VHH binders against Dynein axonemal assembly factor 10 (dnaaf10). Designs and how they scored, part 4

Target 1, 357 residues: Dynein axonemal assembly factor 10 (dnaaf10), of Dictyostelium discoideum (Social amoeba) (q54e33)
Amino acid sequence: MSALGESNNKQNGKEILHNYVTKKLTSQPYSCQWIPTSCSVVTVGKKTSGGISKGDIKIHQLEFDDTSGDPKLNLVYENEFTNPFRCLSFFKQANQLQQQDNRKFITGDFNGQISEWDSDICDIPIWGVKGAHQGSISAIDAYADNLVVCGGKDGTIKVYDTRIKPNSANDNNGNNSSPISTFEQTNKSNCWSICTNDNNIIAGFENGDLNIYNLKTNSIQSTTKLNGGICSIDSNDRSNILNQFLITTNKSFISIASFNNNNNNNIEFKDYDINKEPNQTIWSGIYSPWNKKDNENIFTIAQGDGSVSMYRDDCKLIDKVLVSDLPILSLDYSKDRKGLLCCISLKKQLSILISPC
Key: E = the ipSAE of ESMFold2; O = the ipSAE of OpenDDE; V2 = 0.75 times the mean of E and O plus 0.25 times the DockQ between their complexes.

## First folded at step 1 (VHH)

Design c5 (framework vhh_podentamig1; at its last look DockQ between E and O 0.58; V2 from the best seeds 0.00; counts 0 for: pae E 7.9 > 2)
Fold by OpenDDE, look of step 2:
Structure c5 (fold): chain B 357 residues (1-357), chain A 121 residues (1-121)
Amino acid sequence: as target 1 above (357 residues)
Amino acid sequence: EVQLVESGGGLVQPGRSLTLSCAASGFTFSSYAYGWYRQAPGKQRELVAAISGGSTLYADSVKGRFTISRDNAKNSIYLQMNSLRPEDTALYYCATDEPYYFGDSEYMDYWGQGTQVTVSS
């Protein structure tokens, strides 16, 4: 296993990755995403009061003060819901740089419920499935305009088409939608991470299992076991997610993987270790949507020590910033404004980071 | 089957120290977050300390006095309690869940039976 680079490519002492603004939140978020075609971030999470846990959705708008230069995050929406939320995803397109008019997003909650929301109106879900999983939904991803894939504590992966409406005999609120497909992990381990398109699902589990499913054949394509729980999976190309995808683990290493169809369906792994703290969880890793034309991929990881680190594909460190004293759980690149990232911490914080990369 | 077993509780005088232990079994120890909770008579269960991914969190009431730690080789969590006060008297629980901190959440997957800590002159 190779070591991740420690050398900062800081030119002239300037920070490449900077904490632009941090806001303290009133509840614990577990996921954050940029709203497409906006300067706003959605956070979903848990609010606990009087021993009762509820879910909350918040929308935070980034404002740029042209006069003072001081950035500000304004809370423009807040609502509480019965179930605490665990994960969220906007619908991803094959071309990540294309403006998405679809501002709908999917949530998974701790009670196994899926909900679809319009970010313009988040008061009531527009679609949902109760009991999609037994227990919490730990991972969720959405593709195109209708494909939803979720994984849960029960060790199952469910695939839904949001266009499929319940029949007249079912709840009009969409609560009884049937999955298109169900995949069961052999060891019934918690599915922590999912990356999907319309052809494949890459799923990572707590016990280190990495499963690749084929949605066309409705079958398992590959199974591999890593030496760590798989916390996140992201591909550099959503249209072909198997070409190259980034895996982060709870064992202080990441893996850049590639599925080779020409070589007996073999997956090649390049593993890199973060040397500083053994068994540090890397909760999230995402590719930058930028610089794709130059065949140079940049990815960013969120770490258990509260830092966010940006790397090149050769795993050389570009820059690192300490964002919180507690773990950073979730990351997302803005696809509309180059260089902006959002992240949340276990310290109940939302941060916007800025980078030219 | 996942099990958590607390030990180390007892009766101590104010200002003294006590170390609680929680032995975990039946799962991959390093994959989880851990927390110590306590419940005093007539009060709600509250978070005392948590550890996840090497990071720690403490309730304000115990910050600077208590230390949570883990030993992966022993599959154990510890709570070092210094400068104990009468208000620290409670039944102490260890809990574990996925590698996230849930605070006082009832969604923690596994709980121990608890160990009694009594601080009295």
Scores: ipSAE 0.017, ipTM 0.487, lowest interface PAE 5.3, mean pLDDT 86
Fold by ESMFold2, look of step 2:
Structure c5 (fold): chain B 357 residues (1-357), chain A 121 residues (1-121)
Amino acid sequence: as target 1 above (357 residues)
Amino acid sequence: EVQLVESGGGLVQPGRSLTLSCAASGFTFSSYAYGWYRQAPGKQRELVAAISGGSTLYADSVKGRFTISRDNAKNSIYLQMNSLRPEDTALYYCATDEPYYFGDSEYMDYWGQGTQVTVSS
């Protein structure tokens, strides 16, 4: 029973990074994100019962007990679907802190289908493409109101515009819409991570390839190789994703990178070892949308040992919390309430964290 | 191109032990997740144990009896099976995929041919 202060009315107690509330789920989530303009979190994942695996979407609302004031996660929506989901993305905006009314999100599933959902009524997808990829869709990122970029086990990157109506032709391959762009690689590798805006795509691959694509020229702009599979990519600035971006890997290191448009082939990398173990997977990493004082960038990573760690962009550790005894797969900052994060683990847990930024 | 070869199966009496081995080739052994799975006749394939990047996971039915381990120098994973019971009788597979699939029995892309374990008097 702890009371956590969100107001300076109780004087200047400093928040530390800590687990605020955790709920065990009835399914394995693989991705989580806050619903814009809410205190609710979407999780997508896999539910297995009776030897049959299905996808599920759950929405939890952060609430407080009327008598004690203790936090709880209230399941307010759940539904099951044919294919398990691997990834999800709400539509990101150039200004991450501007209030937005778009509460739609995109899912990628294990069978190559993308789907768009209205989080207010997500019983039936409002748009989708069957067979967008051969095999699992491993990464997806959405921008503005309509741009969707996905990648997966077939090693391709595909770009969609959700304003284009699905092709209604009866096609046994299940392809409802054509991508507006497709990018392939010579040595096919699973695409594990994508960060996009309307000018560029940054894609990371299992084999350590990092590709930057130019959406204006519809072409690859740069290719580089890191010494580790690239698990996640996030940018400090969605209006210019090449300004600074965080790369997490499966080799116990992260990299802070930047790309100068005037020097097309020069990406500067600063690598930081996170763990002495040589093969820890750092599943996810994201920049805080808050606390941009003096150009300081703060990011948080989800680690394979079950911890969540917060860093400054010179990689000085700010704080760390152990959330689970199994890997943390995904995390997201609230854009509506400073200091709230959600994260999920391979132990079927959804957690809300309080952070000092 | 990925190849997994299981060995070490056989016929054993209840209460005895076996060690299964899985030799891996054709990919970067140290970067992947590995699992042992089993399928009894007429039943669904199920996870027995998994290992990835410092983490292990076990089915409830084998906790405390089975141990998964890996040897990066030999590109091999092992399943030490103690206190065997007749219900452990199954075809045992090793499988591998990217770390995201740690502990997943349905979406692993790379499977061995299997090795039979039979526990009977």
Scores: ipSAE 0.028, ipTM 0.524, lowest interface PAE 7.9, mean pLDDT 83
Fold by ESMFold2-Fast, scan of step 1:
Structure c5 (fold): chain B 357 residues (1-357), chain A 121 residues (1-121)
Amino acid sequence: as target 1 above (357 residues)
Amino acid sequence: EVQLVESGGGLVQPGRSLTLSCAASGFTFSSYAYGWYRQAPGKQRELVAAISGGSTLYADSVKGRFTISRDNAKNSIYLQMNSLRPEDTALYYCATDEPYYFGDSEYMDYWGQGTQVTVSS
């Protein structure tokens, strides 16, 4: 079966979350994000030509056909690079809905390299670290204008400041790019998910470990084990990521967690089963940057069955759309246009969705 | 460390069936994509079948004849090969990666040693 997001309910005015446009790509995207202050989406991934796999960066602009008025994704930039890209992050701010002047993004690749790109130029990285991890970088999250946190297949978490360059006054060792912090696990597991700000890191691992680190003390604050590999972590408040955060897993459940100082720094979890199929992976989950003024949290998840589902804070389903017959791996809310989402699937597709929230 | 161990290969006559198995260890099994690849002498390694979650992919040459399946409780992947042809003769490899492998034949993180399948009278 194909999953293009069209249903009979859409024509009857009952479907509120729907597939607006889907484009087949010439490469396999692994991550997608809206470029701040634009109607453009960047995707990063892998392109194989002549038996050789390379990194691929594409930028598509959401446009409308002059004759039909139909939406279309116009390719405005593409380029190939040495290593396939695994993950992507723009710099998050405390208030996601304020206009972001920073249009730079960070990539992590399968060969352990981090690179910083200016989305307005995007030809040569403006900063980078070769060999940041041994093996693939599996998770990356960036905060403010200079903080980059990456997790790798080697089980380590590394923190970088993009302002630290070769021969800087603040680099005592004279190294090209050194991490300001490194955290290692006793039981080495792939770090699949990271959520960070300038105070804390929340890291999720393939084996179900959930670790919270304090960046001010450079130490671990909390360790918990969940009953599934932790695929994604997102916070409803980037100024305090511990207030409430969403965890998606590879065992068909999500968890909404909060760090409670009144209970001696205990984490409270509310677990919700999304479906009963044992093999369903919930690849990504993100909070809407909209609708927070009414004390209502809305989030959307990307599912292994090819669906995208939108929920209210108590995991009450708002709507669901089937986008692909292969897993949806990544999704992102526009911070500039309420109701626009982008997502990518393993079927080499980029989709734009219209959401009611 | 992830390890893949293939078994079930052998010599079979045309038109018969064979089941290959791949035992995986060292990771969270259900989240990974798996593929069966084959390589005949003097030819490039090619994808035979892949599985990720509830989704499967087959090479055109084996559609309708081969079935890929998984048993998450046993950490095992299977390739059921029916109506075997002499052209199916090859060394068969099990490979795994995060789902980002699906539909790609290169840059797999983990490979097995291979198991020989020979289809001949």
Scores: ipSAE 0.077, ipTM 0.521, lowest interface PAE 6.1, mean pLDDT 83
ESMFold2 (binder alone), look of step 2: mean pLDDT 80; pTM 0.802

Design c6 (framework vhh_podentamig1)
Fold by ESMFold2-Fast, scan of step 1:
Structure c6 (fold): chain B 357 residues (1-357), chain A 119 residues (1-119)
Amino acid sequence: as target 1 above (357 residues)
Amino acid sequence: EVQLVESGGGLVQPGRSLTLSCAASGFTFSDYAYGWYRQAPGKQRELVAAISGGSTLYADSVKGRFTISRDNAKNSIYLQMNSLRPEDTALYYCAKLDEYGWPTEFDYWGQGTQVTVSS
């Protein structure tokens, strides 16, 4: 690409999704996100040596070199920690494209611990909760500057305020910070996916349960069962996550859901089969933050066949690129530069993709 | 202790088939997901196939050629490898997985079984 300040991915009039650079990692990443106000990507995951599994945090800075040389991902930070990391979230805002000064992120690990990190330091967590869940934290979503919502293998969803320090004098649960809200799933199904704002939590479970909780009443608002485990949830509007949200599943389909406010909050689901082969996992799906101005909903999905596919509105394919011969697990759009995506695969690779939109 | 033992590897000509077996002990077999990983010379270990209950996952390079299966009565998983290619040459490992298909910690790790596809 010769125009990296503007992503010009077109060939013969077609919109092209392009693999710009791919780097092999020394660890298995499970989640990747762009650091706000930067061209840097953080990955969190697991490094196993001699049968011992440790947590791994890496930060790579994207180096553009469009006049001479090739683009590069330069490792600018790495460190190992006691517990392998499962999931990662920067703090989302209602206005997703407003400059985010908050460069802090939250991790959930395989031992049930939540940790908050400053991406400019990363050496020690600035906040945390040990034993937030029994077993792995499988999903995490951070909102505003202090709200952390996590879901785990124990079938619970817990809401924390990062301003409440661990080991407070008022903590009755073994010297750990107490959640401000706890929700339990009846069948103790693993909570694989969470999407939250100041009013609602949308949670997706391994057994296909999709629950919507109201944070102001501290109660369940809606429950639906889909015909597949719910791998990811994302919303096209964080100020109202119920306006429209994208669900990806482990049964070869996605669903686009919306509340009909004119019919007493009934949810409308539109299901789209992505693959003809049953039981293909669609690991992640995310809306582009850049196309809301034109009332066009663009989203990108990470597929178990190693592909990343981009769609418009009613699941109309824009383009598909094969990134790996193993599944792509996590995707993130840059909110600082239009058309940049990062993704990670089971092949221990970090890739930067250039989106045509 | 948790133990996984791989077997069934060998030297085969391109286009032939092999079945790999993994025997598990030290935990309740039916409660977990399992996968096959491989490591080719000079490359990192990578996931080939996974099974959790009735759901399966395959790397695109082996899809349609390899089949993963389980036998809960024998505490075993299998990898049926058809239409083998020279690029399938690797040391194959069995792993107990979490719900996303990642290897969990073991007291003992399988030592692998070598598959060599020669032409």
Scores: ipSAE 0.006, ipTM 0.319, lowest interface PAE 9.7, mean pLDDT 81

Design d1 (framework vhh_8dlx_2)
Fold by ESMFold2-Fast, scan of step 1:
Structure d1 (fold): chain B 357 residues (1-357), chain A 120 residues (1-120)
Amino acid sequence: as target 1 above (357 residues)
Amino acid sequence: EVQLVESGGGVVQPGRSLRLSCAASGFTFSDYAMHWVRQAPGKGLEWIGNIYYSGSTFYNPSLKSLVTISRDDSTNTLYLQMNSLRAEDTAIYYCARDEYWGLEPYMDVWGKGTLVTVSS
């Protein structure tokens, strides 16, 4: 159970990244995350039947077959909803490996609606905002127990506090909340990626714009332009997201950004090419919550060629595994079980990977 | 500004072939998956198929033997080749750009459409 990742990641003294179990789904997932304090994965996405597209939420539990002992993904919950879901976020904490009591998650859908769900009771959203964006919500990030940041196709970034309700709420579930902050881009571009904490938002756009906002002053702090659309942003430290952060792009490269601490707050970018022939989208990149040492950070990326690759400092490859013949869209590390990763692909599949770290 | 412009529609006799074109501008065409969608008179939208930036294609199973989607990234052009046209293929044909994680029906940029009429 507890030694699952370590025992299966080592063969003849070598640590390897490998596909542990894969399951075909009845819907197209667009995002996947481990449920805190569990061995369960939630996926959100789209189910099409008879030409009608609906939202889909599934929860699978990682189990073992009684006869063979082989791993399997057991479907423990599924439900359909009016709008297809695009993105998903559990609430991140400054200390990600400490006990997580919050098993609630936020979804953003293709119709601009935000919804909050209790993973133990998913039937009805417990909070939400209808018309939060015009068109799709393309990125969502939640922090602490109440901060929700969303970016959309309309080029705006909106910040919500799930505890704040308007004085005249029109919905019994707390729908129609107002944002506590709104940020607009001068040249409106789809906001594909967000990384937040209680001090700052880092937002990445389709046109390559990377903007940093200060939540305490409600103002823009920095603007930079990269040579590719920014697919994902993740931080090696949520207590200070500006120390170092990972950016993935749709132009076969990633960037590791850090603030220069020589008293001038300049951002230093180190770009690394990832197999440019053919060009591929690097859909997601995340830092491992495990094995944290100064200048020895581990991260994993989801590739358009169907691979998942794990790297150490300065983009040094640890290992790579081919999971699908279609792009891998989303990745998440378990914070409860060292060495477990989940990912989803455009081939309607959910995979559990064993990681060497 | 991001634009898609379809061309090649018109009146065609049953059993013949037709190739539609879609000219893309205002974005890096080679980075996007592209779709073809049609709408017959008085009917809803029907997804025909898509082509990824890698060149991989996926089709509506009901139409797979009748259509081929291709792209030319050097000219920013998407193509739909249709064979053995039937009266029921009469529709307005749209090309559409794939939204970042979206598939039909949540495509983010659509052309104005080109009318194909199949009649004797």
Scores: ipSAE 0.013, ipTM 0.336, lowest interface PAE 8.8, mean pLDDT 83

Design d2 (framework vhh_8dlx_2)
Fold by ESMFold2-Fast, scan of step 1:
Structure d2 (fold): chain B 357 residues (1-357), chain A 122 residues (1-122)
Amino acid sequence: as target 1 above (357 residues)
Amino acid sequence: EVQLVESGGGVVQPGRSLRLSCAASGFTFSDYAMHWVRQAPGKGLEWIGNIYYSGSTFYNPSLKSLVTISRDDSTNTLYLQMNSLRAEDTAIYYCARGPDYEFWSEGYFDLWGKGTLVTVSS
């Protein structure tokens, strides 16, 4: 871990993003996240063998060679499951740097199933819902220790409490845990992105609809339409939901949304075209959990051209690194070690990046 | 500079045929699978079909009998031939680049054109 600190110090005060180590995988990952209180990354996706596609979960530990000090990704767990996995979420907290001892994660698959896993075991799910959605679950977000919000191809958003167990007494009719809330869209557009806390859900759709729901009143608060499909949503502070959030789109722009201090409850959107190449997909964008004390919002995006780019407030570019010749789909900051970022590409690669923040 | 530019849209009468073109530049066109996607007013994105670098095509089953996708790697051009146009075919048509079949079935693509509007009106 001293090797990582030494590498950051060798950057000579420049704000530089580095591709630290890249490993080719035997499966196609669609999502990646750091496991809390560890130096391990979980990836979920698809493994195809003999024309059959199955779900795949892998855990890699970032290790260092004893002689050279060079980084390596050591496979410590892998297993195959019936359905290919589309999305992944660990439980978020209001303060992302608060010690996150919950090492459970939720997956959504291409067959509409939700599963909860203990990352220390993984062999069988500890909770789940079959038929949560008709078709794929395209977006999932978990909050606190029990709240799961999922969106899918059927255009619905469903909210689950993992403490509510399926009724195992003779209900063979798919009576898994019932959702505590369901929001249906008249447009039936695929829900590509979700960001939640215990008060609100922000959901983004393929058709560009951005909806904000109130969990206390179980109702929609606002709806707006952006000029591109909404690939990801992230909040700069989940304790202050609807304060500020980052939206990435499939039309080469991002939007930073914030509340106006006006009585009109208006959300102000600032759009930034951050790519000279027109109409490129920006698959994911996340705020750094570090450096919040200076009120600087630093964020990183995953781009369809295979690059990862880091920005300051007002979309000022810090640095850009080319990681793959195919799209980067998913990004995650370590909440345990400042400066570590993981990402996956459509080229079956897992990469660890060193970030200046 | 990597870009896709669609052309050939416009106002067309019901029952007629129309061919759209997509000009690709700034990348090795022959290495990529290419897609056509459309968006009707007030609707979500609808995948029309794709063509692999090998020339193999896959179509949305709802549209298979009405459309043909082809490519000319010597001119870096993708084509969409549409026959028997109906009012419900009114949409913005997009050219898109994608890496494999299973993933783009969810509507995800790594490079898009600006689109060309097709209006089917008598």
Scores: ipSAE 0.021, ipTM 0.451, lowest interface PAE 6.9, mean pLDDT 82

Design d3 (framework vhh_8dlx_2)
Fold by ESMFold2-Fast, scan of step 1:
Formats: structure tokens, sequence, C-alpha cells
Structure d3 (fold): chain B 357 residues (1-357), chain A 122 residues (1-122)
């Protein structure tokens, strides 16, 4: 892609964060991620036709128009499914930039079903659990090639191993597999955010509860309450997610947090106010998989005001771009090409952004 | 505590216009997207459209030319303006909230109140 090797995103000699291409969708996306080893983005969400709402999976490939040379998002796959999709996760690895052969992803839907898909075929789930939660699955995260953690509106967190095939493989009503672990909340609250690896789960809730679970002991290690619902959690190091993690909230602030085993298993927070108005939602925040060599942490957030903002260590703003007049709900960094981000908005749009770093 | 009260329905002659209202209480109305949905006798729920807290509107393509959704955040009121009413528009009309922090479809959203009946006949 010759245009991407010749940066045109400079202003006053500096690189800028900018909107490269935006496409209007026929469905409302709730989550977007780059497909590993590709220039393709998968979006999942809802499609309403004739008053009936269904699940929608779309795959768009970033291409260049043969006539104009302009960037284009070409729809290469689209299909409808019974239940609207709420959340999406590819399998994370300990090294985020390691070549990822696993092109499978997990979805959670509004009726409590988990499904695993092969992004190269997508027609029928290759694994799934019907009735994993009562009500919506609001958060999902997958790690290595087999670990799936989901959280739902019923306030529970469930852990699955995709290598364990459903006991009800003969059921016409869908796959049903038992979780290897279940964690329940005393005060039921919607689990909005999950970040996991082989050792730990970090879970964030609508009521501000932040819980850390140990998968080796199958027990809760820490419970803390924040002054805002926890919209997203991401770690800069998937081999040790507790070392440092980013929390975004629905009260105009983010936190950079670390878990300290030597201090009564307490979490230490550094809070940063992002917006002047209270109750503004910061829908998503993710660490860049790039720039690890200089011991600098770069992260990008998706804001309820329609902006995408990029920060360095100690929440120092690098740049900000207004993408939509409606909230940006989901973000993902390309792990195949430095400087590409995808995001979706409540305006039924998929955008590709070029990042200065 | 959260309540939505629909009003403005009744018996209307074909070709007339009608405006429905939804009075909201118990939450910060200006922070939430609002939906209108309807259910005709013997049929399922039909999504009419929504309005986000920003004022942006999205409509069912089959109904777009016939309806307008608006909101007044100072009075916590949602409106549905319907023009050129036809017998097929006979239905119970409901309003519903969609949280900025918890998305849903009309059939996954709480339908609060009993709705308001619109009957289009002779």
Amino acid sequence: as target 1 above (357 residues)
Amino acid sequence: EVQLVESGGGVVQPGRSLRLSCAASGFTFSDYAMHWVRQAPGKGLEWIGNIYYSGSTFYNPSLKSLVTISRDDSTNTLYLQMNSLRAEDTAIYYCATESLYDFGEPYYMDVWGKGTLVTVSS
C-alpha cells in the first residue's frame, strides 16, 4: 500500500491523528477489531429489518479505489444471525505483536449466547454456549487459543475452555458447555468490562465495582469501588495483566492502575479527568501494541463526544480527532501495520484512522 | 423509579396527523437515547425510530417519510409526529429508553407504561 508508506498526515512538520476513511454501515456496530494478518476489520452489532432486530457480522477490507486511488472500505462479508451481538474478542497473546495464526473470534450476544467464529468462513459458529448468561453478555475477552471469559447483565463472570466440546452436541437448540469457573457478585451489577490472561481476570461493573480474580485458586483476590461505571479495561502486558492496566469510566475520568501483592493485595490508582462535564462516557481505552522499546506507554481512548484521543505516560495528550457527532464505542490497533486504528460510532459508521505513533 | 408515560393516542380519521408524547421521570433524560416502537393487533413489535441525546435521529426506512421524532430536554418529553395516518398505523405506541452505557434493541429494552392506543378508522 504505497500511500501508507508515504505519510501525508503531517501538519506543521508534525504527524497528526486523522480520519483516513469513513464508511456508513447498514447496521449498528457495537464492537470492531482488526483481523490478524490482514487489512480487514470485523464489526458485530445489530441490524433492524421490518421491525425485527438481528445479529450482524460484517468484514470490510481496506483497499484503494482502482480509478481514484482513494482509500475505500470494501464489504467482503456480511451475514445476519438470530440474536444481536453486543461484544467481540479475538484471542490475545502474551506478545501482542507476535504473528497471530489464530484468526478466530468470540462474540457475546444480547440473549446470553457465546459463539466462536472463524473469520475466514463465518457462516456457522465452530463452538458456542447457549444460555451462558441470563440476559445480555456485556463483556468478553479471549486469551491464548482456548480461554474465553464473559461477563453479563446478570452480574456473573464465566470462564470457558473452547477445547471442551459441548455436552449437548446433539441439541438442535445450539451448543451448551459447562464453564470451568463461575464468579458471582453479592450486589448484582452488569459486568461491562473484562481483561484476562491465564492467571487473572480483571472485571469492571456498572456500579463501579472493580474485582480481580485468581484463576489458579479459582477465587476473588481484590474488590474495590470506583466513583463511576467501568466501561473498559486493557493491559499493556498480557503476560502480567496486573502489572499495569487502563480503566475508562462513564464519569469523565480514566485510571491507570496496578495491583500490589505486597500491600494487602490492594490496587493503586492514578486518576485523570478527561472531560470538563461530569457523566461523559469514555467508552473504550486500549494500549498501543507498538512503542514498547522506549519504555513509553501509549494509549488511545474512545469518547462519548465523538472524539478519539491519544496519550503518552501520565496521561499527556499527543493528539485528538473528532470522528463523529455521536459517541465512539470501540477501538482497535492494527498489529500488522503500525499507525492504523479502526473505530465505530453510534452514527452507524466504521472509520479507519492514521495514528502518529 | 424510572417511568415513561405515553399519551396523545385516540381514534383518528385516515389522512389526519397526530402527535404522541412521552413524559420521562426518575432519570437524567438528556443523557439517554429514546425510541418509539409500536405493536399492531396480532403482530410483533415494529421499531419506528430513535433520537440520541445529541439530537440525531434514525428511522425505520419504511416509515421515514411519515414520522418525525423530536425531544425537549427542558421538559423531559419525547415526541412522535405522524402525518397522513392510514388504517395500517393502528397500533399501541410505546416509548423506551436506551442507556448510553447499556445498549439494547426494542425487544431487549424495558417497555414502561401501557403505551397509547392509536386507532385509524373511517
Scores: ipSAE 0.013, ipTM 0.318, lowest interface PAE 8.2, mean pLDDT 82

Design d4 (framework vhh_8dlx_2)
Fold by ESMFold2-Fast, scan of step 1:
Structure d4 (fold): chain B 357 residues (1-357), chain A 120 residues (1-120)
Amino acid sequence: as target 1 above (357 residues)
Amino acid sequence: EVQLVESGGGVVQPGRSLRLSCAASGFTFSDYAMHWVRQAPGKGLEWIGNIYYSGSTFYNPSLKSLVTISRDDSTNTLYLQMNSLRAEDTAIYYCARDYGEELWPYFDYWGKGTLVTVSS
């Protein structure tokens, strides 16, 4: 039996990250996000049937079973499209907890096409760019109501304004819109990760390059090389993405980075080893939009071992939960309900987690 | 024409090690991530792991202490090193080409496979 001795400290209650509900999907999701002002999750990915791969969009609503009271994920929309989808972004705002009226999202596909969707309709894209990249779009991030930044296997980063309509049909190419900015890389490394606002882009590459661009000057501001491919980038503050940002890598470590205004605007990196096993991929890492009143930074990472782990500030572990026996690829915090996360795994699973904070 | 040819399979005793090879031709091998997958008799496909063109590896957690994936871009060859083989490792082993993405379910070409039989 457990005995605690004479010290009675009930304030040391354990903080538990709960796997609330998990549902097996008929397709492989690559990205998941909560739909603003809802309890619904959109997933995008790939459905393979008879050797043919197609794009797949699903929307699930978190509900409760009338008989058992148990949580369930109810499929409320699904459709198939020509190209498999790789990445997904709703439009981020400077204040992530401000009520968002914009329920539109952007997808990037394996064939280099960008599409904008209304999550309330979904049947036909409302805007798009065909051939935005040569090959796959590997990263996408959207900001305000009109800014879309995408990175691809061709090593380029392109910036679009969704208010600029595609070229009219001309018998050959009807879905072309010109980017407002293009950034070329000399190394042609795949751009795996993007974090943007209206002032800056932070881009991470397969070869470990981390580049920061200034959108007002249309120029590169900083270049750094990390000891691992950069799988994800997230900012603790979208109004100033350079204050502090989280980087996850495919070499078993994460980095927390910030600009040092007192040292010639150099970037300071704090590296943390997540596990002792070499070359494990940490697919995604995101800051909680909650707890800002407590001056506390909470973030959650998606691990290649199938675990989801939560941390405070300087990488102090809160809890770790095993969600799948295959990697967790994508995570998102609800901005409407404190403590709800969604994640997807390489085992064709969608899970809802309850955060202890 | 893209070709992937697995070799090195055969009959091995439990507890021993075996290295499989996959010879690639018809494409620029150094530009692609590569995967190993296996299928035991009467069972579905099981992903073993992958290696990116950069050399970074990623493994199925249930197998990561038992296998090592490597590549030699100068000879266009992919390798799977297996240690401490058990009867349940009996399977046909396939190599597969990824389109340069790290995601195991996406393959555009597969080999014909090589049979590994672990018998006492």
Scores: ipSAE 0.013, ipTM 0.251, lowest interface PAE 8.1, mean pLDDT 82

